VHH binders against o75319. Designs and how they scored, part 217

Target 1, 181 residues: o75319
Amino acid sequence: GNHIPERWKDYLPVGQRMPGTRFIAFKVPLQKSFEKKLAPEECFSPLDLFNKIREQNEELGLIIDLTYTQRYYKPEDLPETVPYLKIFTVGHQVPDDETIFKFKHAVNGFLKENKDNDKLIGVHCTHGLNRTGYLICRYLIDVEGVRPDDAIELFNRCRGHCLERQNYIEDLQNGPIRKNW
Key: E = the ipSAE of ESMFold2; O = the ipSAE of OpenDDE; V2 = 0.75 times the mean of E and O plus 0.25 times the DockQ between their complexes.

## First folded at step 16 (VHH)

Design X31 (framework vhh_4orz_3; at its last look DockQ between E and O 0.79; V2 from the best seeds 0.67)
Fold by OpenDDE, look of step 16:
Order: structure tokens, then sequence, then C-alpha cells
Structure X31 (fold): chain B 181 residues (1-181), chain A 120 residues (1-120)
């Protein structure tokens, strides 16, 4: 059977849009097969994701999935109008340069093609916190020239939870800039 | 050492059938969930099918009712029967082991893949 990821229930389902950006972070939605192991108020499906985004008067234009599995939900559970991108990202370690580049490329491509709207880039890993926060912050630092501490603070505030992994934080604060192309 | 080796790929006509095999070694096969994924040219790797250690199956919508995943624990193999093949099924197909560690699911081992080409 399907296990609920540990501590998954401890995190807010959806964060807030990051001011000055097109990013919004959320924890992984779980398909119906997981609901039998959850209380009704704990459920967070792909449908629930879109409802919560709508409640914020926002619209998703892209979903970037950073989990290293595809068990949690199916791309078919998403509206056909919202592109889905999978970037397999290993947990607990700083993403490699290739992963970082893939993320940056996806974001830049979206921004280039969506200049005429205000749709959001939804990013998630399992908890929508560490991997998600690192890559978003890495982008802000490397591409937008944001000060590392400002990027981290912005993400933490908007997500409603703080980055937890010291190796991610250390790399963001003191690590080298990664290539953007 | 964990090893996954795919076989059975080839060229087939649209509407045809193909059966893929994955031979597993180096671990207790019957204790793990196994999956097939595929990657088409210019596209990202996508999930195709999953079979649990208990024999439960799940499929991507694009292959449901056409593909069947099965396993033989005595032979340490997982198979993918592909019927009613379409040109859009053309891809490299990968066998993967799925684990649950550190509180989440992840594919921890992959094969090298086998090429499937469906002609129109």
Amino acid sequence: as target 1 above (181 residues)
Amino acid sequence: EVQLVESGGGLVQAGGSLRLFCAASGFTFSSYDMAWLRQAPGKRREWVALITSGGETDYAGSVKDRFTISRDNAKNTVSLQMNSLKPEDTAIYFCARESYDHGEYYFDYWGQGTQVTVSS
C-alpha cells in the first residue's frame, strides 16, 4: 500500500505567492488512493491544490514536480491546460549543476512564453520546503541577483515554514553561483 | 550489487504487441515495488506502470487498458505486456526499483533501458 510521507501532515498544503516573483510552493498533493489513510481535513488532492490556488485569486501556469517518484499523483489528475514538468531531484543533498540548470531553464522558458499573463509557477517536492526552497532561492540568487539571506527569508515567509537543511542553507549563503545556460 | 537489465524492445507496427522483461538481481526482489518508465525523444522521462510487492498495479492514463505489468518473484523478473501499440509509445523503456526511505518514495535503481519503436 501507499505510505503517507513522514511529517507530510505537519506542513501547510499551499504557501503564498512570493512577491516580485511568479513562484508559489506547496507540498505534494496525494491522489485518491492515499485518502483512506487520512482524516478528511488532512486530505490534499490535485483538485484541492487548484481550489486553494483559486482561493488566493491566483492561477497556475506550470507545475514543477521535484519528487523522485511518481506515485503520489498522476499528471492526468491535472487540468490539460497546465503543463507538468518532472525534474527528478534527490532529497537531502544539494542538487547537482544539471538539476539546477534544468530548473532554471524551465523557469526561464515559462517566463518567456508567459509574458502576457500573471500565471504562477507551482513548485513542489514532498513537503514543498527543502528541495523546493533551495531551487527557488538558487534561481533568485543566480538569475535575479537577490541577496541570499533575502531570498531565504522571502521563501520562508511565503511558504509558512523555514528551510530546515543546513547544507542547503549553507550552499545558498556561501556556495558558488551556478551556470544559467 | 543491485542490477536491473531490460530486454524485449524492438521495432513493431502500429496496433502490434510487444513484451518487455526486466531481470533483477542483487536484492530481495519480492520485497520491493517495481515500475516501468519511458522517455521519448525530446521529452522527459514519464511513469508508465507500477506493481507493488503485494501484486497491486497502477498505470498511467495514456497506457491504461493497453499495457499490463506483472512480476514473477520466483524468477526475479518484472514484465510489461504492451498491446495496441501506437507511434506515440516510441521511447526508451526503463525498469526501476522503488523504495520508501527517509519518509518518502523514490526510485533508487534504474536499468539502462530498452528501445521500443512503433511505426505508423
Scores: ipSAE 0.614, ipTM 0.832, lowest interface PAE 0.8, mean pLDDT 95
Fold by ESMFold2, look of step 16:
Structure X31 (fold): chain B 181 residues (1-181), chain A 120 residues (1-120)
Amino acid sequence: as target 1 above (181 residues)
Amino acid sequence: EVQLVESGGGLVQAGGSLRLFCAASGFTFSSYDMAWLRQAPGKRREWVALITSGGETDYAGSVKDRFTISRDNAKNTVSLQMNSLKPEDTAIYFCARESYDHGEYYFDYWGQGTQVTVSS
């Protein structure tokens, strides 16, 4: 049987668009096979994701999936018109330079191709918090020159939950700028 | 020490078939989910197929109905039968073990991969 990710029920499904950016963060949507152990109000499917984005008067133009698995849902569960990118990101450790580069490359490519619209980049890991927050903040710091504490505050406020892993927070605040974009 | 060793890769003509094997050691094989992933030159690694410890299977849409994953718990092997091969299936194929530890699913061990080349 499929296991619901630990603490997954405790997180808001979808955050808010981060003002001044094209990012929105959310927890991993779960395909139907996971719903056996969920109350109806606890469900958050790929379809639910798109409904919630529409309710915010936004539109997704890209989903970046940072989970280190494909168990939770598949690209074919998404509308065919929305690009999906998987970046396998190891949890519990600061992502390596290759992973950071892949993320920056995906974001920069999206921004170039979507300069004439306002579509959003949806980013998620399992909980839409630690790996997601780290990579979004790393992008804002390294590429857009945002101050570390300002990037973290913006992410926390818009996600509705604070980054939890201290090694991620320390790396964002005091670690080197990565120039690999 | 967990080890995963892939074999069975090679050169095959489009429309042909190939079977990959992954020999597992250093853990209780029957208790773990196993997967195949692949990486084409210059592309991101992508998931191909999964088989659970209980024998349930799932496939990427691009290989569904052409590939079959199976396992033999007596031999500690997972296999990938690949039929109707296309040049787009050219990649290094990796065997991976999937765990549910620390409250989420993740691939915790990988093989070194085996090359599959499909010529036109």
Scores: ipSAE 0.636, ipTM 0.842, lowest interface PAE 1.6, mean pLDDT 93
ESMFold2 (binder alone), look of step 16: mean pLDDT 87; pTM 0.868

Design X32 (framework vhh_4orz_3; at its last look DockQ between E and O 0.09; V2 from the best seeds 0.00; counts 0 for: pae E 12.7 > 2, placed apart)
Fold by ESMFold2, look of step 16:
Structure X32 (fold): chain B 181 residues (1-181), chain A 120 residues (1-120)
Amino acid sequence: as target 1 above (181 residues)
Amino acid sequence: EVQLVESGGGLVQAGGSLRLFCAASGFTFSSYDMAWLRQAPGKRREWVAQITSGGETDYAKSVKDRFTISRDNAKNTVSLQMNSLKPEDTAIYFCAREGWDHGEYLFDYWGQGTQVTVSS
């Protein structure tokens, strides 16, 4: 069924905008059918996501969903005016070059189409941490030329949780620059 | 702790039928979506059929209308009825549990598999 993802309750629902970027990270919102197993203060629905973004005086212009499943919420649960992109990202291993390319291409397309506003790219996986942090940092390093340690520190601080997967951290710090964008 | 044990495989002539069974233990079976996958020699493991905890089913195009997945929550079993078998259905069939943390994996536990061989 619609059981709560493991460890999902342990993470802050939504982070803060990453200064100097258009990124904000969050954990996967859960449609109402999941709420029977949640205390009211633990709920984090698609509506809650948009309310929390508005509370930060921000606006989402794109949601990139990195999960490898279609069960947590439907794109129809999102405002029609917010584009939604699913990039199936198999976790636990460093994402392959195709996945990294798709992410970079989506971000670059968004920035071009939204150069005259300040809307944010919302990125999530299940917990909004490891795959989300990896791909955001990979973009900042490869495309924006940010130093690996600076990208990681910025993500960790703004998400409110540190990246946990050592193979991701090692690849960001010591792996090759990816020119696949 | 989690254990999935497949059975019911064997040799069958093309056009025949088999029913596979998966006995589950070590977890609250009724709370999990379950699936059958298969792997032919030299090929990737392929998704075949899925049944949610609520009983909703879905099938790969290649087996739709020939295979039926079902579950018995009282007996902690999932089964796959396979009709009108073809030689290309020859594979090791695996029972799998869908993981709750889909950000990491779609399926988090697998059985050892049961061999199905369909001869001409």
Scores: ipSAE 0.000, ipTM 0.169, lowest interface PAE 12.7, mean pLDDT 86
Fold by OpenDDE, look of step 16:
Structure X32 (fold): chain B 181 residues (1-181), chain A 120 residues (1-120)
Amino acid sequence: as target 1 above (181 residues)
Amino acid sequence: EVQLVESGGGLVQAGGSLRLFCAASGFTFSSYDMAWLRQAPGKRREWVAQITSGGETDYAKSVKDRFTISRDNAKNTVSLQMNSLKPEDTAIYFCAREGWDHGEYLFDYWGQGTQVTVSS
């Protein structure tokens, strides 16, 4: 049967909207088949995700899934009104330029098409922390011109957990700017 | 060394059928879940179908009831029978192994892919 990702239970299901942005980060929701291995209060399904977002008086306009599998849930588990984008992103490694570009392109496309609303871009990996935090911060730094330390602090505060990977932090603070087109 | 090699791709008319094969080597095939993914021109790679080590199958909504994934553990192969093909099915099709690493699932090995073209 399906295994629960390690330490998945240790992280808050959903963060807060990042002020001044359209980003919200969360850990991966798990489809029903995983629930038999979880206590009721530990469950976090695609449905639970949308309920929690609603509780924050927000609405998702896009979900970017950075996990490197399709086991956790399917696009069909989401409302048809919310686009789903998969960007297979390897864990523990700084994402390559292509991955970074794909992420930026997706975000920019969404923003162009959603100027008339305030819907959020939901981003998640497994824990919704390291890969998720890196790509969001990379976008803020490279595209929005945010100071690296400010981007990291903003993400950490809103997610409720701090980026853990030193290679990600180091690249954000001292690494080169990546192409935006 | 883990190796996955796809075959069976080609040109087919809409409504036609095609069967893809993936030959696996370098690991205990029967212990792993296998999957097919595809990438259409100008689109992102998407999951198509998956089969567990126990033989349970799952499909993307877009291919359900048209595609069938199967495996032969004696031959270390996974297949994808594609019926009622549509132009929208045109893509490079990849075979992938799903593994467990650093406490999470991932497609840790991929083939080079085989081209499937469906003409209208």
Scores: ipSAE 0.889, ipTM 0.940, lowest interface PAE 0.5, mean pLDDT 96
ESMFold2 (binder alone), look of step 16: mean pLDDT 84; pTM 0.846

Design X33 (framework vhh_4orz_3; at its last look DockQ between E and O 0.01; V2 from the best seeds 0.00; counts 0 for: pae O 13.8 > 2, placed apart)
Fold by ESMFold2, look of step 16:
Structure X33 (fold): chain B 181 residues (1-181), chain A 120 residues (1-120)
Amino acid sequence: as target 1 above (181 residues)
Amino acid sequence: EVQLVESGGGLVQAGGSLRLFCAASGFTFSSYDMAWLRQAPGKRREWVALITSGGETDYRGSVKDRFTISRDNAKNTVSLQMNSLKPEDTAIYFCARESWDHGEYYFDYWGQGTQVTVSS
């Protein structure tokens, strides 16, 4: 028995591309072994992820996995043509500067390598909301100069769910700009 | 309080074998899932193998059939037998404990790591 993450069923599987960015957010896909405890309409596998992205007329060029485990699916469950990157990100607390730097480095590297296409960076944690929203917004604020409230509103609208954890929201709105070094 | 201490690393020729050990203390070892992860120079930490409290195992594809994870609940140890070693297996290897206490799977404690170097 694998456990289904708490409240995972309550979240939309995949959001929409965030306009003016290369980001799309989603909840963690679950490999087949998790499906024993899911109704067919509740399933969201790695294959389902790519089908849903294709239905939006988009293509993933990178997946950044922020979960603090490898239990939910393996990189081998993804198409070989889509790079996969794990950044172990502690939940329930604002990510440390090293984690933020790793995320920015990965995004900047992707943008350089993919300047001649329109592929997206898919980002997820367990629910695709708090850690995911925080790091995407932190990137937009620190690197792209987006106002905190505008970044948060854009993320919430495109994910289809609002950031929930107050400590993340407070740090985005009132915390220091983080260095790229 | 929780402590994970790795040992058994060293220098090995390609094609050789090593056995890593992780001594666990400060918790009810038999109740937790355990994992090995590794980090090569200049690369990010990656998962290698998992063994559940019930003894079920899983492996990253590149080490499947070469590595074997096992546990001894009487001695509070988890082991990683590494056979047919390749230069790309060179890394610091970490023992980790996995929890479900937060409503999701979570590596909540890590050891300090042991160096494995595979020369050609």
Scores: ipSAE 0.627, ipTM 0.833, lowest interface PAE 1.4, mean pLDDT 92
Fold by OpenDDE, look of step 16:
Structure X33 (fold): chain B 181 residues (1-181), chain A 120 residues (1-120)
Amino acid sequence: as target 1 above (181 residues)
Amino acid sequence: EVQLVESGGGLVQAGGSLRLFCAASGFTFSSYDMAWLRQAPGKRREWVALITSGGETDYRGSVKDRFTISRDNAKNTVSLQMNSLKPEDTAIYFCARESWDHGEYYFDYWGQGTQVTVSS
């Protein structure tokens, strides 16, 4: 069905590029069929996503979709020039080592192949906040050597919303590092 | 050339103590925040403790109240007092410099490290 995710309307559709990184976070765009259940100003489609990114004078080079469903939009709704990667990520729990590794590998691969441009890695889950924030921060902490609190603060500021899940925050601050490759 | 040289590691039993030292050279030491990182086998480094140029300190939760970081700007040294050591503290410990780039902080230099092994 085309049920609007709970509290989806409460979150800003697109964050800002995280300074010093290629990351930008956003909530899940919804395909046209969902518009029947939304006010015009609440609509956020794949097309709207790209328009908003363009308004920031940025360009997406990769989309990483962390949702655990495929009902929100289709990869076919995206431009063919932008690769789409699905990493099924269970909500509310700290991603497992395999998921973290997959994310890191995807990011590193992108960076390796896109050294000649400044295209962004767009990351989203349902709200583009908790799962998204955790994995981005985990990358910054484990791979880039960023202090956990700095990573979290940077993400929160750029996303326009703060990480909400205490288990994610605690793991980022105090949890073990994960395999990078 | 930036150089960081760690020392003071060794083998110690659980509950024991060690004091690590780091000698820094090749940069204006007093202008930088410094940290200790550690790397367990098969894993990449994780931050353990931080001390700002102003002397403020921060710690990983798992080492809070057990470890103490300090610095001597006159001698270009940073130290880590580790008390009540646990087997899970076993790692190579690195002295690291924190830098800033485009609004983001990161660790850019560290030494060869010093091995800390805590036996049960």
Scores: ipSAE 0.000, ipTM 0.199, lowest interface PAE 13.8, mean pLDDT 92
ESMFold2 (binder alone), look of step 16: mean pLDDT 86; pTM 0.860

Design X34 (framework vhh_4orz_3; at its last fold request DockQ between E and O 0.94; V2 from the best seeds 0.80)
Fold by OpenDDE, fold request of step 17:
Structure X34 (fold): chain B 181 residues (1-181), chain A 120 residues (1-120)
Amino acid sequence: as target 1 above (181 residues)
Amino acid sequence: EVQLVESGGGLVQAGGSLRLFCAASGFTFSSYDMAWLRQAPGKRREWVALITSGGETDYAKSVKDRFTISRDNAKNTVSLQMNSLKPEDTAIYFCARESWDRGEYYFDYWGQGTQVTVSS
C-alpha cells in the first residue's frame, strides 16, 4: 500500500493567502487510499482542500502541483472548473532554470487570463513548504521585484511554517535572478 | 547502473493499437513500482499508468479502459498495451521507476522515451 510522506502530518494542511499576491500554499492532499493509514483528524483529501479554502472565503483558480509523482491524488479528483498543472520538481535541490521558467510562465498566464477575478493560485509540493516556498519566492523576487528577505518572511508567515532548506534560502537571498523569458 | 529502455513506438492510424515495452536493468526490478508517462508536442509530461510491485494497476482518466499496463518480473520488463489509439495520444512515451526516497515518492529514473504517432 501507499505510504504517508514523512512528516506530512506535522504541517498545516493549508496556509493563508499571501497578501498582495494571488498565492496560497498547502501540503499535498491525499486520495482515499491513504486514509486507512491516518486518523480521521489527520486526513486531508482534495475535497478537504476545497472546503478549507472556502472557509477562508477564497476560491482556487489554478492548482500547481510540484510533486515528483502522481501517487498522491489525480487531477480528476479536482473540480473540473479548476485547472490543474503539473510541474515535476525534484526535491531538496534548487529547481533548475527550466522549472523556474515553467512556474513563472504558468503564473503569468493565469494572471493574464484572470484579471477580472480574485481567484487564487494554489501551489503545493509534498509538504507545501520548501519547493513551494522557493518557487513562489523566486517569482516574487524575479518578477515582482520583492526583496528576498521580505518574500521569504511573507511566505513563512502565511504558510504557518518556515522554509527549511538552507540551499533554497541561500539561493533566494544571494543567487542570481533567473530569466523571465 | 539503473537503465530503462523503451521500445515499440511507431506510426499508427487512429483506432489502431501499439504495444510498448520497457526493459529494466541495474536494480531489483520486482521490488519497484513502474510507470508510463508521456509528453505530447508543446505539452507537459503527464502520467499515464502505474503498476506496483504487487501487480496493482492504475490509469489516468484519459487512457482508462484503452491502455493496459503489465509487467514480467522474470524478464525485467514493463509493457503498455495501447488500444483504440487517438491522435491526442501522440507523444513520446517514457518508462519510469517510482521509488520511495527521503520520505516521499519520486519518479527517480526515466528512459529516453519512444515516439508514438497516431494519425487521423
Scores: ipSAE 0.805, ipTM 0.904, lowest interface PAE 0.5, mean pLDDT 95
Fold by ESMFold2, fold request of step 17:
Structure X34 (fold): chain B 181 residues (1-181), chain A 120 residues (1-120)
Amino acid sequence: as target 1 above (181 residues)
Amino acid sequence: EVQLVESGGGLVQAGGSLRLFCAASGFTFSSYDMAWLRQAPGKRREWVALITSGGETDYAKSVKDRFTISRDNAKNTVSLQMNSLKPEDTAIYFCARESWDRGEYYFDYWGQGTQVTVSS
């Protein structure tokens, strides 16, 4: 059967919009087949995601899925009006330059097409924390010129959980600026 | 050493059929979930189909009812029967093994891919 990702229950389902940005982060939603191993209050489905976003008076205009699998849900489980983009991102190590480029390209494309609205880019990996936080912060640092510590603090506060992987934090704080966009 | 080797790709007219094969070696094949993914020119790699170790299957919406994934544990192979092919199915098709052993699902091994070209 379907396994619930380790520690997935320990994370808040959805964060808050990051002020001054178009980003919101969340953990991976799980399709109905996973719910057999979840208490009702632990469920977080694709539908639950959209209900929680609406509860915050926000609207998603793009979902970027960073997981290295398609097991958790399928794009057709999302409203047809919300674009979905998969960027296979290997965990445990700093994403490579190609992955960073794909993320920046997706974000820049969204911002160009959505100049006249306030819709959000939803970003998730499995837990919505390490890969998600790294790529959002990398974008803010490299493209928007945000100081590394300010980007990390903003992400941590709005996600409701701190970035955990030290190699990601070290790369954000002390690594090179990537000009690949 | 884990190896996945795809074969069966080629050129076919729209509406036609092809069958892809993935030969697996270097692991206990019957214990692992297997998938097919594809990458079209200028596009990102996308998931196509999954078959679990127990034989359950799942498909991307774009290929459901046209493609059939199957496995032969005696021959250590995964197959993808592709019917009613469309030009949009043109891509390099990859066989992948799916792992759980780090507390989440991820594709830990990939084949080199086999080209499928569907002409109009």
Scores: ipSAE 0.703, ipTM 0.862, lowest interface PAE 1.2, mean pLDDT 93
ESMFold2, look of step 16: ipSAE 0.684; ipTM 0.857
ESMFold2 (binder alone), look of step 16: mean pLDDT 86; pTM 0.858
OpenDDE, look of step 16: ipSAE 0.779; ipTM 0.899
ESMFold2, fold request of step 17: ipSAE 0.512, 0.662; ipTM 0.779, 0.851
ESMFold2 (binder alone), fold request of step 17: mean pLDDT 87, 87, 87; pTM 0.872, 0.873, 0.872
OpenDDE, fold request of step 17: ipSAE 0.799, 0.797; ipTM 0.903, 0.902

Design X4 (framework vhh_4orz_3; at its last look DockQ between E and O 0.84; V2 from the best seeds 0.62)
Fold by ESMFold2, look of step 16:
Structure X4 (fold): chain B 181 residues (1-181), chain A 120 residues (1-120)
Amino acid sequence: as target 1 above (181 residues)
Amino acid sequence: EVQLVESGGGLVQAGGSLRLFCAASGFTFSSYDMAWLRQAPGKRREWVALITSGGETDYAKSVKDRFTISRDNAKNTVSLQMNSLKPEDTAIYFCARESWDHGEYYFDYWGQGTQVTVSS
C-alpha cells in the first residue's frame, strides 16, 4: 500500500525557528493511512506538527509544501486558520528559476500580510532538508543579502541536520544571484 | 517512451457533465498509480484525483462526490467523470503518472492537458 518515504524515520520531525527570520523547516507530515507501518513514537501527523510548533511557543501562518506529489496528506487535514501552498519542486537538481520565483513570491506576500504578527512560514519537502534548505537559503541570500555560508550554517543548525547535497551547496555558494525574483 | 495523452475536454454549461480520458503508452500501465491535476488561468496546478494500481481512489475536497476517477487496464486508460460542473472547474486538466522514485512518491510524467471550460 502506502510506502513510508526512504529514511524519513531518521530525521527530526520539526526544526527550530531560524533566528532573525520567519522560517521553520520540518519533514513531511504523514496522514493516518501511513501509520499502519509506523510505531506510535515514529508517527508525525499534521496534528503532531501543530502540537510541536505550539510546544515551541510559535504559530504557523503559512505552510509551503515542496513535494512533487499529494500522497502524504491533504490540505483539508490542516487547520482552516493556516494557509497552505503547494510548489511542485523537482528533486535531485537545483530548482529552476520559475520555482525559485514562486517561492520568493510566496514568502514576500506572507511577510507583507503578516508584518504585524510573528507567525512563521513552515516549509517542507519530503525530508525537510535538501529542497527545503535550498529554497530557504536562496531566499535569504537573494532577498535578504545573507552570505551563502551564513545562510547554510543557520539552516543546518536550526533544522538539526546538515544540507549535504553538493549541487545545491555549490549553487548557493557560487551560482548566480537571482535578485528581484 | 512514456506518453500520456488527454482528451475529452470542451465547453459545457454549469451543472453539466464531461468525461476526460487519458491514453497511456510506453510503460506497464497496470503497475502505476495515476492522477488528474488541473490548472486554472493564473492559478497554480492543483491535484484533483488519484487512482492506485490496485484501484483505490482519492479526491480533492473541491471535487469529491462530483468527480469519479477510474481506470481500464485492458485499454491503458484513466478516465475522469465530471458531474455537476461549476465555472470554478474551468481549467486545463492534466493526466500524471505517479511512481515511487528514489524512496518517495513522485509525479514523473505528465500529459499536455485538455481544456475544460464551464460557462454560466
Scores: ipSAE 0.639, ipTM 0.836, lowest interface PAE 1.5, mean pLDDT 92
Fold by OpenDDE, look of step 16:
Structure X4 (fold): chain B 181 residues (1-181), chain A 120 residues (1-120)
Amino acid sequence: as target 1 above (181 residues)
Amino acid sequence: EVQLVESGGGLVQAGGSLRLFCAASGFTFSSYDMAWLRQAPGKRREWVALITSGGETDYAKSVKDRFTISRDNAKNTVSLQMNSLKPEDTAIYFCARESWDHGEYYFDYWGQGTQVTVSS
C-alpha cells in the first residue's frame, strides 16, 4: 500500500503567504487512498488545501508540485481553474540549473499573466520545506535581489518550519546566482 | 545497472490502439512499482498509469478506461495497452521505476521513451 511520507505528520499543512510575494508553501496533500492510514485530524487532502487557503482569505492561482512522484494526489483532484505545474525535483540535493530555471520561468510567467489579480503561487514538495524553500528563496535572491538571510528567514517564518538541509542553506547563502534566462 | 527500454510506439489514427512495452533489467523487477509517464510537445511530463508490485493499478483521469497497465514479472516487462487513442495522447511515453527512499516516493529511473503520435 501507499506509505505516508516520513515525518509528514509533523509539519503544518499550509504556511502563510510570504509578505511582499505571491508565494505560499504547503506540504503535499494526500489523496483518499492514504486516509486509511491517517487519523481524521491528520488528513490533508487537495480539498483540505483549498479550504485552508480560503480560511486565510487567499486564492491559489497556480500550484507548483516539486515532488518526484505523482502518487500522492492527482492533478484532476484540483479545481480546473487552478493550473497545475509539475517540476520533478529530486530530494536532498540542490536543484540543478535547469530545475531552477524551470521554476523561475513558471513563476515569472504566472506573474506576467496574473498582474490583474492577487492569486497565490502555491509551492509544495513532500514536506513543503526544503525543496520548496530552496526554490522560493532562490527566486527571491536571484530575481528579486533579496538578501539570502532575509529570504530564508521570511520563508521559515511564513512556513512555520525552518529549512533543514545544510546544503540548501549553504547554497542559498554562499552559492552563485543562477541564470534567469 | 538499472535499465528501462521502451518500445511499441508509432503513428496511429484516432480511435486506434497501440501497445507499449518496457523491458527492465538490472534490478529485482518484481519488488518495484512501475509507472508510465508521458510528455507532450510543449507540455510538462505527466503521470499516466501505475502498477504496484502487488499488481494494483491506478490511472490518470484522462486515460482511465482507455489505457491498461500490466506487468509480467517473469519477463521483467511492464506494458501499456492504449485503446481509443486521441490526438491529445500524442507524446513521448516513458517507463519509470518508482522507489521508496528517504521517507518518500520518487521515480528513480526511466527510459529514453517511445514516441506515440495519434493523427486526427
Scores: ipSAE 0.446, ipTM 0.755, lowest interface PAE 0.9, mean pLDDT 94
ESMFold2 (binder alone), look of step 16: mean pLDDT 86; pTM 0.862

